# Designs tried in a protein design chat: VH-VL binders against Oxysterol-binding protein-related protein 5 (OSBPL5). Part 33

Target 1, 118 residues: Oxysterol-binding protein-related protein 5 (OSBPL5), of Homo sapiens (Human) (q9h0x9r126to243)
Amino acid sequence: VVIMADSLKIRGTLKSWTKLWCVLKPGVLLIYKTPKVGQWVGTVLLHCCELIERPSKKDGFCFKLFHPLDQSVWAVKGPKGESVGSITQPLPSSYLIFRAASESDGRCWLDALELALR
Key: E = the ipSAE of ESMFold2; O = the ipSAE of OpenDDE; V2 = 0.75 times the mean of E and O plus 0.25 times the DockQ between their complexes.

## First folded at step 21 (VH-VL; framework fv_tislelizumab)

Design w6 (from x5 with light chain S93T; at its last look DockQ between E and O 0.86; V2 from the best seeds 0.82)
Fold by OpenDDE, look of step 21:
Structure w6 (fold): chain C 118 residues (1-118), chain A 119 residues (1-119), chain B 107 residues (1-107)
Amino acid sequence: as target 1 above (118 residues)
Amino acid sequence: QVQLQESGPGLVKPSETLSLTCTVSGFSLSSYYVHWIRQPPGKGLEWIGIIYFTGRTRYNPSLKSRVTISKDTSKNQVSLKLSSVTAADTAVYYCARHTWGSKYYFDYWGQGTTVTVSS
Amino acid sequence: DIVMTQSPDSLAVSLGERATINCKSSKSVSNYLAWYQQKPGQPPKLLINWASTRESGVPDRFSGSGYGTDFTLTISSLQAEDVAVYYCQQYYTTPLTFGQGTKLEIK
């Protein structure tokens, strides 16, 4: 069951933002380059994550998923058994910073993620 | 088919609490957000608030101190309480479904219920 | 709060003629703008989302345009059933806010 799906910007290790398609399911956040299933980037395991809002003076609404012990938040395989994600900018291993396009979008994502983290 | 229906007393005395219920069908409150919106006679629309999946709420600051929104997912019901009502709270009250996802526009509305505040 | 201001407050247009309703936001809402049609005794009906996307079942004569702070709802050829009050609504941030409405009548 999909809780929510939309594009979010994710900050890479090089401090650049990449727009990626995010699909939230219970316990996992699936990230894709596009809404096409064939372009899986990675799977975030939510059971090991905590969520915080990141106030920003810039445009958008930011929040952060992170492992409290700085361990990897990523699954080893994708939903279809993929071993290698689609090429994208390098993403942090122990956390992800997201930016929603609007405050309203961000509020919904925070809520949905909170639900999925349970 | 998707349906929302507001219900509650049509008359409330000043200083009392307005209590309404929105009963939904055709969808689950665990998958959709629901909003309350009101419209005074002959006037425009005022957003009251939203209830999120987690039960978290967000209210219009103009009403925040007096508004409580809650839900019972198992009963497919969303509740609105507005305390200390005055004549200014006389309006048609709507519950509306938030389109699937994170976008705060409303694809389905209840028919509305009229609430009159009068002594 | 983002204030939504519609113009005009009321509009009379002849059948078959173009009707134009404007909506301005006090701050940029990007394309997070919806249009509703409300007829007497009925709830608002969603017509347009994302400033320019028609909802399913909405006639082609309805169109929306704009981005940022200035938006327009256009009815290319007014029909009798189009008599209603029209509202714009921003959903960029809370609290959600609506325009004051534009009453559209037949001239």
Scores: ipSAE 0.895, ipTM 0.949, lowest interface PAE 0.5, mean pLDDT 96
Fold by ESMFold2, look of step 21:
Structure w6 (fold): chain C 118 residues (1-118), chain A 119 residues (1-119), chain B 107 residues (1-107)
Amino acid sequence: as target 1 above (118 residues)
Amino acid sequence: QVQLQESGPGLVKPSETLSLTCTVSGFSLSSYYVHWIRQPPGKGLEWIGIIYFTGRTRYNPSLKSRVTISKDTSKNQVSLKLSSVTAADTAVYYCARHTWGSKYYFDYWGQGTTVTVSS
Amino acid sequence: DIVMTQSPDSLAVSLGERATINCKSSKSVSNYLAWYQQKPGQPPKLLINWASTRESGVPDRFSGSGYGTDFTLTISSLQAEDVAVYYCQQYYTTPLTFGQGTKLEIK
């Protein structure tokens, strides 16, 4: 059921990249602090999101997931009952910007996300 | 058991279109990407292209105007067409399975099929 | 395009001795480097991924190292069945590119 999993660099309004473990399933993107400990950071609900490629000379291959009406993209509880209100790596409510490790990785992620958004 | 098998004509005339089929078993084209790679006689390996889950493709720029990759997921088939062939297109053609995930290395290969371009 | 250059083009090594094959990329590919073994009449076989991770079923005598632009495949004790052509491949960006190959023979 897992479509793809890998580390991606993620940011929001702060212009600092955080490397997080992303697990893609149909309709959701699960985000964890690391793959070993599996500490849940958040779950993005993909069905109402839009996906935009944002290549950059400075930051490499980037893309953005966002709610077109600036509503929350986050599930309220984690897979084990975790609450978003207690996280230590705050991210914006309505969008995330991702940086893939390489252009080739980014192309796979865009393809997989395009499918999962349907 | 994972298997890939290339099939198609061994001889193609110059200016014609080379058409090959890769038939896969033991995995789903919905879970793994497949690529085409070729090897001219006595030479190294050249990547031709990939077809993604959505049907989108990427090709080696050296071949882009002449190459088409397509798939039929229900038949477990990935196809390669290379138009306007010349002697330079004589090679062994492989299909190869992309490892699970986003890293573009190949954990399974077909046996390859030899294509010779001659009059 | 990222050019992958292997050295040497051919190498002769005595049975039981160490064989070393180098691969250099024209741009950094991080650790996005795979090694393949190809015997006559066969397709390539994956040996190493992530520059240094052995694929399942690959003997311990094969090891890979390197990061960035300079990579090495080492066979610690050459066996008769290791006679083949070896290729490195970068997978950092498309087009995917392979080294020209290194032919390994018994001396």
Scores: ipSAE 0.711, ipTM 0.892, lowest interface PAE 1.1, mean pLDDT 90
ESMFold2 (binder alone), look of step 21: mean pLDDT 92; pTM 0.947

